# VHH binders against p49116, part 261

Target 1, 238 residues: p49116
Amino acid sequence: EGPLLSDTHVTFKLTMPSPMPEYLNVHYICESASRLLFLSMHWARSIPAFQALGQDCNTSLVRACWNELFTLGLAQCAQVMSLSTILAAIVNHLQNSIQEDKLSGDRIKQVMEHIWKLQEFCNSMAKLDIDGYEYAYLKAIVLFSPDHPGLTSTSQIEKFQEKAQMELQDYVQKTYSEDTYRLARILVRLPALRLMSSNITEELFFTGLIGNVSIDSIIPYILKMETAEYNGQITGAS
Short names: E, the ipSAE of ESMFold2; O, the ipSAE of OpenDDE; V2, 0.75 times the mean of E and O plus 0.25 times the DockQ between their complexes.

## First folded at step 15 (VHH)

Design n11 (framework vhh_7qbe_3; at its last look DockQ between E and O 0.80; V2 from the best seeds 0.78)
Fold by OpenDDE, look of step 15:
Structure n11 (fold): chain B 238 residues (1-238), chain A 119 residues (1-119)
Amino acid sequence: as target 1 above (238 residues)
Amino acid sequence: QLQLVESGGGLVQAGGSLRLSCTASGNDYAMAWFRQGPGKEREFVASISRSSSYTYYADSVKGRFTISRDNAKNTLYLQMNSLKSEDTAVYYCAADQYGRYRAPNYDYWGKGTRVTVSS
């Protein structure tokens, strides 16, 4: 069998909505997030191993890990997205809700902690100087996680994850030969992804655009969407 | 498209020092210096990761050259000490969009700045 990922899977280019508003509004944030989400899912779809799992299995897989993939995408695209500015804007928008007494103190704390964790994660990844290849493999490792409940073909998923891990190891050994423990430092960041709530992520980034529709419910649609259709939808919505 | 502009080149005596700068229109790239001497092929000099956590040098410049960057200024530097006649070349700034400090190919290139080391 060939490699799990090819050079074509390393490219991960996010195009931001244009024009950028003077003030980052909810629509801009949601549109940006949606583009990232679509890009992430279509990236997954482009992997032959992902396709080999079948539609039901691969859909379930994405449903289970979309938040982690999205978060890795945020980290990877933090600069182009001006993520810090986006997060600040989100906080500002939340302040309105706070002033309106729409959120409990506990919920506010929870949301703020989530934002902090997101920022911290992205900063940590930037500090590690994670490159595009490493991001691709990390996303693959996250994608092909067999430990999510309700998955079928867990043995196959595990094999793909192992393959991703091995390829990452090979890449890191080759590229960062002077840093013997780089692989470990990279992999140890993955648990942080599991500490992040998909519900809070959804609320922060997607509530203004999708309304009451859950990311979970639209994932099958996104995965079936043609690239041309996706591009048309993104450009048409602008 | 990333724009790269090199500066700081000039004439220097052997044993002297020179500092090159490369101004970039962005800072989310691994950066590198290359050089092309007279009648020679372009060769790798040094590279640096996005956050400067990793640097790599050609054997010919190790211990003499230092690559650094200021991301706040979107500027890449090459401090060249103990310069030799063999260091005479046009020096080019390059950037890798994938953030690889040891990229096989770089995506963006400057126009270069000439360094001449006289004996």
Scores: ipSAE 0.778, ipTM 0.899, lowest interface PAE 0.5, mean pLDDT 92
Fold by ESMFold2, look of step 15:
Parts: C-alpha cells; sequence; structure tokens
Structure n11 (fold): chain B 238 residues (1-238), chain A 119 residues (1-119)
C-alpha cells in the first residue's frame, strides 16, 4: 500500500468572504467558519484510505472528530482568517451581554474558558511554526481515531492512524533533522483538542447559518456533496 | 501571487557590514535568503520561520549574518557583518507557502540584489 497522504492533501487554502465588513458580525463569522468546515470535510473525503472505509464508517468517523479537524483548521488558517480579531469581537459581544444582563454567569464562564483554550491552542501551534505537511498528518491522526464507540473496521482505522504517525515521523526527521525533539513537541499538542466543546464551537461560529440544526446532523449531506458543490461552499459561489 | 523585492545591496570593503531588506506582499510564509556567486549555483544562506521562533544558517555565514523579519511591515532582513570577498553574490529572497523553515525548495523568489565585497 502506498503513502497515506500525497502532496495534493497538503494544500489547504481558505478564501475569506469579500468584502471584509468594517465591523465583524455574526454573518461574516458564520460564512468564514462554514468555508473552513467545508474545506476540512473536502480534505478528509479526498483521502483514499478514508474512501476505502465506506460511507457509514465515514459518517461515524467525521461525526466523532469534526470539531478536532475544525480546530486544527482554525490554527492552520488563523492568520488569513484574522482569528484573533474574530475572537476579540466575540469577547466584546459577551461583555456587552453581561452589561445588559442577557446571559447567565455560568454560561459566560464556559464560553470564555473555551475561547481562552482555543486561543492558547492556536498560539502554541503558531509558536511551534507547524508547517502545512505537519498539519496534514496531524489532521489524519485525529481523523483516523479508532477508539470512538460504534465504529466498524476499527482495526483498519488504527492501522491508518499508525501509518499517519509513521509518515509524520519520517517527514519531521527528514525536514528538521537538526531538531531532535520536534516530533514530540508537535504530538503533545494533540490532547488539547479534546478540551474543545463541539456545542460551544457551534454557538461561537455557526449560529447565523445553521439555525437550530447541529453540525452532527448535516455531516452525511456534506460528505455526499459533488465536487462542484464543495467548491461552491468553500468559496461562497452560487 | 507573492511579490518579493530585495534592496540594500552595494559595494563594501572586506570586514564591513550591509543590511539587506526584502519587502513582501504578504507575511504568511517561511522565508529565506539565497545567494549566487559568479559562475556558481544558487546556495542557501539563512531561513526563518513564520513566527521568527526558528532560524537556520549555512555554516559559511553562521555567527556573521543574522536573519530577521518584521511581519507588521512584511519585510525580511539579512544583517551581514564581517563581510569577506567570498560573500560577493546576488542575494535572493525566497518564500515557502507551506511554512517550512527548512524547505527543500521554495515557491516564490525575488529578482535579487547585488553585493560586492572588495579587497
Amino acid sequence: as target 1 above (238 residues)
Amino acid sequence: QLQLVESGGGLVQAGGSLRLSCTASGNDYAMAWFRQGPGKEREFVASISRSSSYTYYADSVKGRFTISRDNAKNTLYLQMNSLKSEDTAVYYCAADQYGRYRAPNYDYWGKGTRVTVSS
């Protein structure tokens, strides 16, 4: 069996809605996040190993890990998205909601903690200067997680994850041969992804577009989209 | 399309210093300096990561040259001290779109700036 990923899986280019508004708003944030979500799902579907697992397994796997893939995408695209500006705008909105007594104190604390953890994760990835090849392998490692309940073909999924780990190791050793600890520093960042709440991610980034429908419920439809439909959703074209 | 424009080259005496600049149309790249001496192939000089957390230098310039960047100005720098006649070359700015500060090849290149070290 050939390599898990090819060079075509390394390209991950997000385009932002145009024009950027003077004041960031729910619609702009939601459209930007939707483009990243569809780009991430298109990326996952393009992997031959993922295709080989079958449609039902694909749906189950993505439902289990979409928030981790999305979070890695946020970190990878943080600069082009102006993510720090987006998060600052969200924090300002939360502070205004406190002044107007519109939200409970417990809810605000949960959302602020999530924003802080997301900022810390993205900053740690930027500090390490994780490259596009490394991101592709990290995404594959989180995608092919065999320990989710209800999965079929868990032995094959585990073998794909091990292959992603091996290919990342080979890449880092070849590219950054002078940095003995780089692989370890990269891999220890992954547990932080489990701290990200999919429910809060939906509220922060997706309330303006998906209404009351969860990302979990739309995953099967996203995975079945034709390639032309993906391109339309990634760029916002009709 | 990333645009890269080098400046700051010129004629200097051996032992002198120069600072090269490279103005870019964006900053989401790992960047490097290369040089090409007369009749020679282009060779690596130094590279720097997107965040500036990591730098790497060719042995021939280590301790004498310093690479840096200012992402607010989209500008890459090369401070060259203790210049030698062997440093005479056209210096090129390069960028890798995947953020590899040890890239085996680069996607974007400037047109170069000439440095001549006399004596």
Scores: ipSAE 0.756, ipTM 0.899, lowest interface PAE 0.8, mean pLDDT 88
ESMFold2 (binder alone), look of step 15: mean pLDDT 85; pTM 0.874

Design n12 (framework vhh_7qbe_3; at its last look DockQ between E and O 0.93; V2 from the best seeds 0.83)
Fold by ESMFold2, look of step 15:
Structure n12 (fold): chain B 238 residues (1-238), chain A 119 residues (1-119)
Amino acid sequence: as target 1 above (238 residues)
Amino acid sequence: QLQLVESGGGLVQAGGSLRLSCTASGNDYAMGWFRQGPGKEREFVASISRSGSYTYYADSVKGRFTISRDNAKNTLYLQMNSLKSEDTAVYYCAADQYGRYRAPNYDYWGKGTRVTVSS
């Protein structure tokens, strides 16, 4: 009983590999993205409502929504990550691949459209100046989606999502009482997350992490990862 | 740790104008101005979102003061027009780490700059 999220769930501090290289490379991009992914999974795991659903349900939920959580994380941490610089480096790499005739025209269109959609989503969230509390509730709404096939506890998941929605509504009304339309502006941004392809996200950000293995397949292991092992996997040599 | 340094305070006659600046060591914060008059409690003046797209003002300064920011220079501004003797105070720059432009409390504070309005 009590609120779905506490203040410990609002803190979302991404630390970047240091120092930032003069020229961005696949290793730096993959390490930065891996830190965000693990931070997002640790965030989800820390929520008591999530813990109450059990291991199989937890794995199913995160498999279904990891790309949406990751995309919200990109938007929230875009400045700390220098995301615009990362995306520009990726575009340059793709342009070199085109000049060397290494990618099909159809694949190139798919990837460039995804980059554009991601840029537009992050820009729209920045223009709304979404705050840390709002991001936490948006992530919870995305996490506790009852619509995924095969879920064991769908009615309880739905109750948790409803609670996240109500807590967001209460927060926005209390904090931004002068801005009558703020909640509506925030909520209409969520459908854009469905335009994000997990396969393309893996290609853009995780090419050096897994080889040909999808993030979907490693999620059970990420969710079970101890905090000490997490630090060893993410923190680079220093 | 975020560092905030105010400047631009001074003596000005009633009806005059003054522009305060706050230089910050970073710009990924919602920011605001507060003031404390002689013998009074610290009070909210104005706030601005991370991007600068959203602002909020105390009723006592609405229409007379304008908050703005230049994120390329990590600088927050307060343009104060039509100054009154009751605007006399030490003005403080503040920042909220969660990006709330209507934050109930702020995490980082400057040392303040004095504004005196003579009538």
Scores: ipSAE 0.721, ipTM 0.882, lowest interface PAE 0.9, mean pLDDT 87
Fold by OpenDDE, look of step 15:
Structure n12 (fold): chain B 238 residues (1-238), chain A 119 residues (1-119)
Amino acid sequence: as target 1 above (238 residues)
Amino acid sequence: QLQLVESGGGLVQAGGSLRLSCTASGNDYAMGWFRQGPGKEREFVASISRSGSYTYYADSVKGRFTISRDNAKNTLYLQMNSLKSEDTAVYYCAADQYGRYRAPNYDYWGKGTRVTVSS
């Protein structure tokens, strides 16, 4: 049995919608987020171990961890996305909603806290200077998490997660041999992902595009989408 | 895709100092300095992570050279102090697309700037 990830799984290139508008509107934000979501899902799909679990299990895994994968993607693509600018725009849009009294005080607080947590997470990852390989392995660890409810083949999932962890360990040891505690510093960031609400993430990044449709409900379709179709959409939008 | 342009090279006396700059067309890369002396192979000098939080130096320059970056200016620096004749080389700026400041190979390279240390 070969490695869980190969060099082909390290590349994670997000193409932003073009041109960038002067004002980051809801459509631009949603389109950007959708591209990242698609990229993340198709990345998962490209992993042989992921394929080996079968369609039902694959779908269940992605449904369980899409928010975490998406968040890691945000962190990884923060520069190309101008994430800080996007988040600021989201806040501005929320302020309009607040002024219109569409949200309760408690909800506003929750949403703002979520944005803060998201920004802090991404900043922390940037400060750690997580590289493309490390991101790939972290995403794999998150993807192959056996502790989500309702999963089948949990033993196999656990095996893949362990393999991802071991490969990450080997990589970090080899690449950053002078930094003995780098692996630990990286791994301790993962719990922060579980503190983030998928519902709030969905509302912030996707509501303007999918309306009342949940990310959970469209995941099966995304996973079945052909890579060529996805690429065509990207090139067509450029 | 990424363009790197080195500057700051020149003639300096032994014991002197020199500051090299590398202007990049982007700042989302781990970057490093390499050098190639006369009749020598290209060798690693120093590297810095994307945020600048981590740096690494070759043993031969440790304590004398300082690598830094200004991401707002898309510029990489190499402060070279206590220069020696053996530091004479063409210095190259390089960048890793995966953000590895300890990359085994770098993807983008500048054309280099010549540093000559006279005894």
Scores: ipSAE 0.869, ipTM 0.940, lowest interface PAE 0.5, mean pLDDT 93
ESMFold2 (binder alone), look of step 15: mean pLDDT 87; pTM 0.893

Design n13 (framework vhh_7qbe_3; at its last look DockQ between E and O 0.91; V2 from the best seeds 0.79)
Fold by ESMFold2, look of step 15:
Order: sequence, then structure tokens, then C-alpha cells
Structure n13 (fold): chain B 238 residues (1-238), chain A 119 residues (1-119)
Amino acid sequence: as target 1 above (238 residues)
Amino acid sequence: QLQLVESGGGLVQAGGSLRLSCTASGNDYAMGWFRQGPGKEREFVASISRSASYTYYADSVKGRFTISRDNAKNTLYLQMNSLKSEDTAVYYCAADQYGRYRSPNYDYWGKGTRVTVSS
């Protein structure tokens, strides 16, 4: 009936923990990543089309796509997060683990390949100068993906994804009318998100969480939080 | 809130050159230059994306003006060559909070720097 997204869904402001430590540590990285995760979940929950699908479908969608939303969030917020500095610190830690024989060579290769893919994705998005409206539509396309196993209401989800694609197309054509190929250049970046491992993302960014609970298992509780609780988690308020 | 401060304006003879600067309190923005001549409406001059990968120019300044940025210094530049009397205006630095280098509505504005081109 109306547009899938409004201007309220474009604002996506991440704040970093304060103060920034002299040396980056696992606590700072995990807190920063947690703020991005809660910001991303709050964003998804605010969409009327998402609300219309019901709690069970909402949980299933977010379980299927949280890593892709998180990765888009990393790309969108890479500068404010100093993401390249964080990834460099993680690489140095992995090199120390090789010297001390603490991880298998196969695992280290797997994690390093993931880091390289993530860096390449974020750099490609930065070079395209994806704007806040484009990120909002890309996140909506990723959120309303009907292709994940176990989903119900896939026909309705597909219609919402088509709506997001149409709104992105209309936006790009209106805003960047001189750049005929911009939409195509943007859309070809999305398949790289499916190559990102949620298991490795948890290891890189969320290992410092007490209990080592998987993100997949806590998603229903995150989605049911009241707005005031979200704001506390997003800002780290105390 | 982003702060923008222009500098580099002045009096120049036609055919001359000037370089405008705009110091910003951050660099994660798409940015542009606008100008307002005496008795005229504010008009677009040039814009540049956050990474500087994309630039866009008004037809009246293409080939004469060059927009650039130094993100390490949080500074936007406008190199103005082959100046004409019609380029006389107050020049404004602007930034878009959503990173649109073709923004329909810029969110942050400087107070402007005056450029006068004498015949």
C-alpha cells in the first residue's frame, strides 16, 4: 500500500564505547559489535512489513539473515568503528596463535580467508560510496529473502523483497540519474554476503560474550525487547 | 553536529585562479559547493562522494573548477581556474548526512566565503 521503508528507517547511527582503549582488546571489540547487532535488530523490527509477518516468521527470518545484516552494518559503519584497525589487531593475534601452536593450520587458513573476504566486501562498498538510503534498501532486500530453508509465508516475503528492490531502483534512478549502471553495480555486491560464515563472525566479534551463547539462540529474546532496553544495549548506557 | 568553515575567498581579476577550502569536523560525509551571486538564487557548483570516487559538476563550471578532498585533514577544496565575472558569489560548503553525492537536500552548511571576480 505505502512505501516499504520511510525516512525513519534510513537513520543508522552507531556510537562506539568510550573511552577508546590505548590498545584494542577483546572487550572493546565485543562491545562495539554488540552495539551494531542490537542497532541492526532494532532497525529490522521497526519495519511495518516485518512486523506484519508475525513473531515466528520474524524470528526465522532474522536467524537466517543476521550475519548478512551484520556484515552490511560493518560496511556501513566501517569508518566510525575503525574496522580496518580492528581486523588488523585480530590478524596479529592469529599470527601469535600460530607461533604458539594454539590453533590448527586449517582453522587459521579458514579464518584468514574470511577476514580477507570481509575486508574486500567493505572496501568495495566504500569505493561505491553506498549512501544511507541505499544501505537501508539493501538491508531490506537481505532481510526479506524467501530462499532460506524452513521459512513460512515465503510468497509474502518475496513480495516484500520485490517491493524493496523496486524502491531501491526508483531511488537510484531519481538520485543518481546520470549513472545508468549504479543499480547493477550495487546489486552485484549482495552475493558475497552469502559467503560469510556466521560461525566465524561469532568467533571474530563475539567470543568475549560470557556463556558463549550463539547469536542464533538469543535472537528471539532480542526481538522481544522493549525499545528502552534496545537503546541501553545500543549505547551501552550506564 | 557537523561544523563547516570556508576560507580562501577574495578579489581576483578575470582569468585568474582561487582555491577555496572548507574545514569540516568530520569526513564521513558526501560534500559539495554551492554559490549565490548578487540578486540571484543559490545554485549548485560541484559535489564529491565520501571516498572521492565520484564527482559531479554544474555545466557552467565544468573544465574550469575541480572539487577534491583530503579525508586525513577533513578538508574539502574547490580549485577555480579561468574565473569569469559571473563566478562572483558567496561560496558555501555543504554536507549530506546520508552520504549522497547527488543530494536533493544538503543537511549542513557553512556560512560562506566571498569571491569577487573583477573585469
Scores: ipSAE 0.757, ipTM 0.899, lowest interface PAE 0.8, mean pLDDT 88
Fold by OpenDDE, look of step 17:
Structure n13 (fold): chain B 238 residues (1-238), chain A 119 residues (1-119)
Amino acid sequence: as target 1 above (238 residues)
Amino acid sequence: QLQLVESGGGLVQAGGSLRLSCTASGNDYAMGWFRQGPGKEREFVASISRSASYTYYADSVKGRFTISRDNAKNTLYLQMNSLKSEDTAVYYCAADQYGRYRSPNYDYWGKGTRVTVSS
């Protein structure tokens, strides 16, 4: 069998909406997030192993891990997105809701903790200076996680995850031979992704654009979207 | 496309010091210094990760050279101390688009700046 990932899977370029507004409004944030989500989903779709699982299985897989993939995408694209500025803007928007007593104290705490976790995760990844290849393999490891409930073909998923892990190991050993513990240092960051709420992520980044529609419900449509259509949406939204 | 412009080269006496700079049109790259001496092949000198968390040096310059960066200024530096005649070379700034401070193939290169160490 050939490698799980190729050089084509390493490229992960997010195009931001243009022009950037003077004030980061909800629409700009949601549009940016949507582009990242689409990019992440289409990245997954471009992997032959993902296709080999079949439409039902791969859709279920993405539904299970979209928040983790999205979060890794945020970390990877933090610079081009100006993620710290986006998160600050989100907090500012939330302050309005707080002042209007639209949220309970417990909910406010929960949301703020989530934002903190996102920022901390992205900062930690930046500090580790995770490169494009490592991100690709980490996303693959997260994508091909067999421990989500309701998945079919779990043995195949596990095999693909192992393959991703092995390829990452080989890459790290080859590229960063002087840093013997780099692989371990990178992998220990993955559990943090499981502590993040998909519901809160959805509310923070997508509610202003999709309203009451869930990310879960639109994932099948995103996965079926043609690349040309995706590119058209990116150019049309700019 | 990333643009890299080196500066700071010149003539210096053996045992002296020199600081090179490389101005980049962006800062989201792992970067490195290379050099090419007279009649020699281009060789690796030092590299630094995007956040500057990691640095790597060739054995020949370890302990004498220090690579650093200021991302706010989009500038890469190479502090060269205890310079030797064998350090005479054109020094090049390079960047890796994937963020690999140990890049097997850097994507962007400057035009270089000449360093001459006299006896």
Scores: ipSAE 0.864, ipTM 0.938, lowest interface PAE 0.5, mean pLDDT 93
ESMFold2 (binder alone), look of step 15: mean pLDDT 85; pTM 0.877
OpenDDE, look of step 15: ipSAE 0.862; ipTM 0.936
ESMFold2, look of step 17: ipSAE 0.642; ipTM 0.855
ESMFold2 (binder alone), look of step 17: mean pLDDT 86; pTM 0.879

Design n14 (framework vhh_7qbe_3; at its last look DockQ between E and O 0.91; V2 from the best seeds 0.82)
Fold by ESMFold2, look of step 15:
Structure n14 (fold): chain B 238 residues (1-238), chain A 119 residues (1-119)
Amino acid sequence: as target 1 above (238 residues)
Amino acid sequence: QLQLVESGGGLVQAGGSLRLSCTASGNDYAMAWFRQGPGKEREFVASISRSGSYIYYADSVKGRFTISRDNAKNTLYLQMNSLKSEDTAVYYCAADQYGRYRSPNYDYWGKGTRVTVSS
């Protein structure tokens, strides 16, 4: 029934909160991360194949993969976000927590390991110069993963994932025909996404959420959000 | 809107050298040089990825021209050595918004800088 993604699904433009504060704080980091999350959910919702699966399946898919989509978004938008500066600010905060003994030593080690893995993933994607089309297909492969527990329509989800994989292959071969191994180098990066913890991502980027709200709990509301309300969230309305 | 401003064009003798610069308002783009000679279609010269890790040259300039970038200065360079009369053209800086270093279609263009190679 035609291509899985159209050119309209390749555009992925993150707008940062303005003005940037002299000293990065929790509210700026959380607002920036929230914009990326909403942009990622809007992107997924706009895909006709995703829409065809129905609301229950949509919610289940996004709950299962939101952290992987978010992490791909961080890599894609790392320069616009000044992600290295944000991560440095988080590390400084953790050092203060160690000095004040406000977190367990085991938790601090888990969080620092996660930051290291995230930095390495983003650096590896930057070194490969992953382009916007490749990111769109990688996000589609992650979104249409049929192996998450509790999914319905897994046969159709698998077909959509295979279609995303084939479209990525065709794109890379056409665009980068001189680089025989580019597809393989890109695909080898995907398993690292499964090592990212959604709970730690919430702690790193979403600590400003009211009442310790889990991203899992708000996903159905984000997916149902009207376009006008969504645009207010993605552009940073207070 | 990304802005691209070329500089460094001029008149040189055959066998000489020039270095072109293109100052950009950002560096999160794959970039390229194109040129258009008198009465000819615009043609690809060289391209470079966002990080600078991947570079591609047209056969006609390979070994004579070097593309590079300085992302701290948002600047793209083209070092042109062993210039020939057929290198006479307006040289354009181009950028791809999707980061494709082998882009089939560039989104942003400078106004160009003229290079004239006299014999």
Scores: ipSAE 0.720, ipTM 0.884, lowest interface PAE 0.9, mean pLDDT 88
Fold by OpenDDE, look of step 15:
Structure n14 (fold): chain B 238 residues (1-238), chain A 119 residues (1-119)
Amino acid sequence: as target 1 above (238 residues)
Amino acid sequence: QLQLVESGGGLVQAGGSLRLSCTASGNDYAMAWFRQGPGKEREFVASISRSGSYIYYADSVKGRFTISRDNAKNTLYLQMNSLKSEDTAVYYCAADQYGRYRSPNYDYWGKGTRVTVSS
């Protein structure tokens, strides 16, 4: 069998909505997030191993890990997204909700902690200077996680994850041969992804655009969407 | 497309110092310095990651050269101390689009700046 990932899977270019508003509004944030989500899912879809799992299995897989994939995408695209500015804007919008007494104190704390965790994770990844290849493999490792409940073909998923891990190891060893512990430093960041709530992520980034529709419910649609449709929808919505 | 412009080259006496700069049209890249001496192939000098957290030097310049960057200014620097005649070369700035500070093949290159070390 050939490699799990090819050079075509390394490119991960996010195009931001244009024009950028003077103030980052909820719509801009949601659209940016949606583009990232679509890009992430279509990236997954482009992997032959992902396709080999079948539609039901691969859909379930994405449903289970979309938050982690999205978060890795945020980290990877933090610069182009001006993520810190986006997060600050989100906080500002939340302040309005706070003033309106729409959220409990506990919920506010939870949301703020989530934002902090997101920022911290992205900062840590930036500090590690994770490259595009490493991100691709990390996303693959996250994608092909067999430990999510309700998955079928877990043995196959595990094999793909192992393959991703091995390829990452080989890549890191080859590219950063002088840094013996780089692989470990990279992999040890993955548990942080599991500490992040998909529900809170959804609320922060997608509530303004999707409304009451869950990311979970739209994932099958996104995965079936043609690239041309995606591009048309994104550009048409602008 | 990323544009890279080197500056700071010139004539310097052996044992002297020189600081090179490379201005980039963006800062989301791993950056590196290369040099090509007369009749020699282009060789790696130093590299620095996007955040600056990781730095590598060629053995020939370790302890004498310092690579640094100012991301706010989109500028890469190479402080060259204790210069030797062997350091005479055209110095090139390079960038890797994937953020590989140990890139096997950098994507963007400057036109270079000439450094001449006289004995």
Scores: ipSAE 0.872, ipTM 0.941, lowest interface PAE 0.4, mean pLDDT 93
ESMFold2 (binder alone), look of step 15: mean pLDDT 86; pTM 0.885

Design n15 (framework vhh_7qbe_3; at its last look DockQ between E and O 0.93; V2 from the best seeds 0.83)
Fold by ESMFold2, look of step 15:
Structure n15 (fold): chain B 238 residues (1-238), chain A 119 residues (1-119)
Amino acid sequence: as target 1 above (238 residues)
Amino acid sequence: QLQLVESGGGLVQAGGSLRLSCTASGNDYAMGWFRQGPGKEREFVASISRSGSYTYYADSVKGRFTISRDNAKNTLYLQMNSLKSEDTAVYYCAADQHGRYRSPNYDYWGKGTRVTVSS
């Protein structure tokens, strides 16, 4: 039966585009977010349990959860990404759009609320000092969610999720034995991920680089991509 | 590839105090202090989480030593009070690349700083 994740699944290194521009712009933000997305998809594809579910199930799972994986990635990499600086630049751009009457007030309120929720989620994860092992198991729990509509093989997906939960529990209890409530504090953060809007995430982070295509439409292509092409997309190497 | 440089070691009389520092080339790590006394194996002293919110101490130093960090300066501290002769050791700064403040195996180590406690 073996463990769901190996130690290779714990390493999650994001490399930012270089050089950093003097003024943050849409291209830099989109390239940074794209690297995180491809790093997250490469991570998911490398899991033997994920591979065992088959290509159609893989596509359905990732379509359902990519925004949750991306949001966990933002929280995990918030410091190396300077995420607070990126979000501040986005907020300033939105304020300029109000002054120019380019967006409806209702849309701007919706986007600002989403930014606030994202900042609060990332701050709460930082305050808990979530480690790389814990992030890997949390990502596995959201990846193997059996309750998304349209999934097949839900009994097998549920078994993998239960295995991820058990491995997280064992890890936390062994590693942080002095903190008896750490697992509970970590797990109560997960429901906030379902409040994140894929539509707004695309507008915040993926406008300009990916064009007018939705992330869910390119997921089959991303999952079929050869490993060497993944490495090029993650690092920007040619 | 994190670099760690300890400082602040020296000779001190029993009952006295010392503050150790460890400067790092980055701050996105959980960190800790270890020590190796004469004829002894290296042993854990204290550790601290990435944000500084969580700390852990060996029983032998609880109430006498305080670990802290200043992430703006990439610096880890160990305040050692009420020093005893058995605290005599080379003290090492260490960091965990996975952010575990209770790491079973630290990935980066400094060269150490000597602390001698005289009677």
Scores: ipSAE 0.715, ipTM 0.881, lowest interface PAE 0.9, mean pLDDT 88
Fold by OpenDDE, look of step 15:
Structure n15 (fold): chain B 238 residues (1-238), chain A 119 residues (1-119)
Amino acid sequence: as target 1 above (238 residues)
Amino acid sequence: QLQLVESGGGLVQAGGSLRLSCTASGNDYAMGWFRQGPGKEREFVASISRSGSYTYYADSVKGRFTISRDNAKNTLYLQMNSLKSEDTAVYYCAADQHGRYRSPNYDYWGKGTRVTVSS
């Protein structure tokens, strides 16, 4: 078999809504997040191994790991997104909710901690200077995780994850041969993704857009969306 | 799409110092310096990661040159100390779109700035 990923899977270009408003409103944030979500899922869909799993299996897989993929996407696109500014805006919006007593103290704490975790994760990835290839492989490793409950074809998923890991190892060894521990340093970041709540992520980035509809419920639709439709939406929105 | 503009080149005596700058139209790139001397092929000099956390140097300049960057100014620097005649070259700024400070192939290049070291 050929490689799990090719050079075509390395490119991960997020197009932000234009123009950027002076005040980042909820709509802008949700639109930006939506674009990243679509990009992330369509990236997954572009992987032959992902396609080989079949529609039911690959849909289940994305449902299980969308938050992790999205978070990696945030990290990777932090610069173009001005993520720190977005997160600050989210916090500011939350302040209004706090003042209106719409959230319990415990919930506020949870949400703020989640935002902190997101920021720290993205900062850590930036500090490590993770490159586009490494991000692609990390996303693949996260995507092809066999340890999620309810998955079918777990043996095949595991095989693909192993392949992603091996290719990452080979890439790091080849590209950064002087840094013997780079691979380990990169991989040790992955557990942080599992500590982040998908529900809170959804509330922070998507509530204004999807209302009471869950990301889980729209994933099948996104995965079936044609690339042309996606591109059209981007063009139309810009 | 990324524009790179080198500056700071000039004539300097052996043993002297010079600081090169490269202004970029963006800062989300791993960047590097290359040079091409008279009658020589273009060669790697130094590279730096996006955040500046990682740097790499050619053996020929290690300990003498320092690569750095100011992302707020979108500027790449090359501090060259203890210059030698063999350092005479046109120095080019380059950037990797994938963020590889150990890039096998940089995507964007400046037009270069000439450094001449006299004996």
Scores: ipSAE 0.871, ipTM 0.941, lowest interface PAE 0.5, mean pLDDT 93
ESMFold2 (binder alone), look of step 15: mean pLDDT 86; pTM 0.881

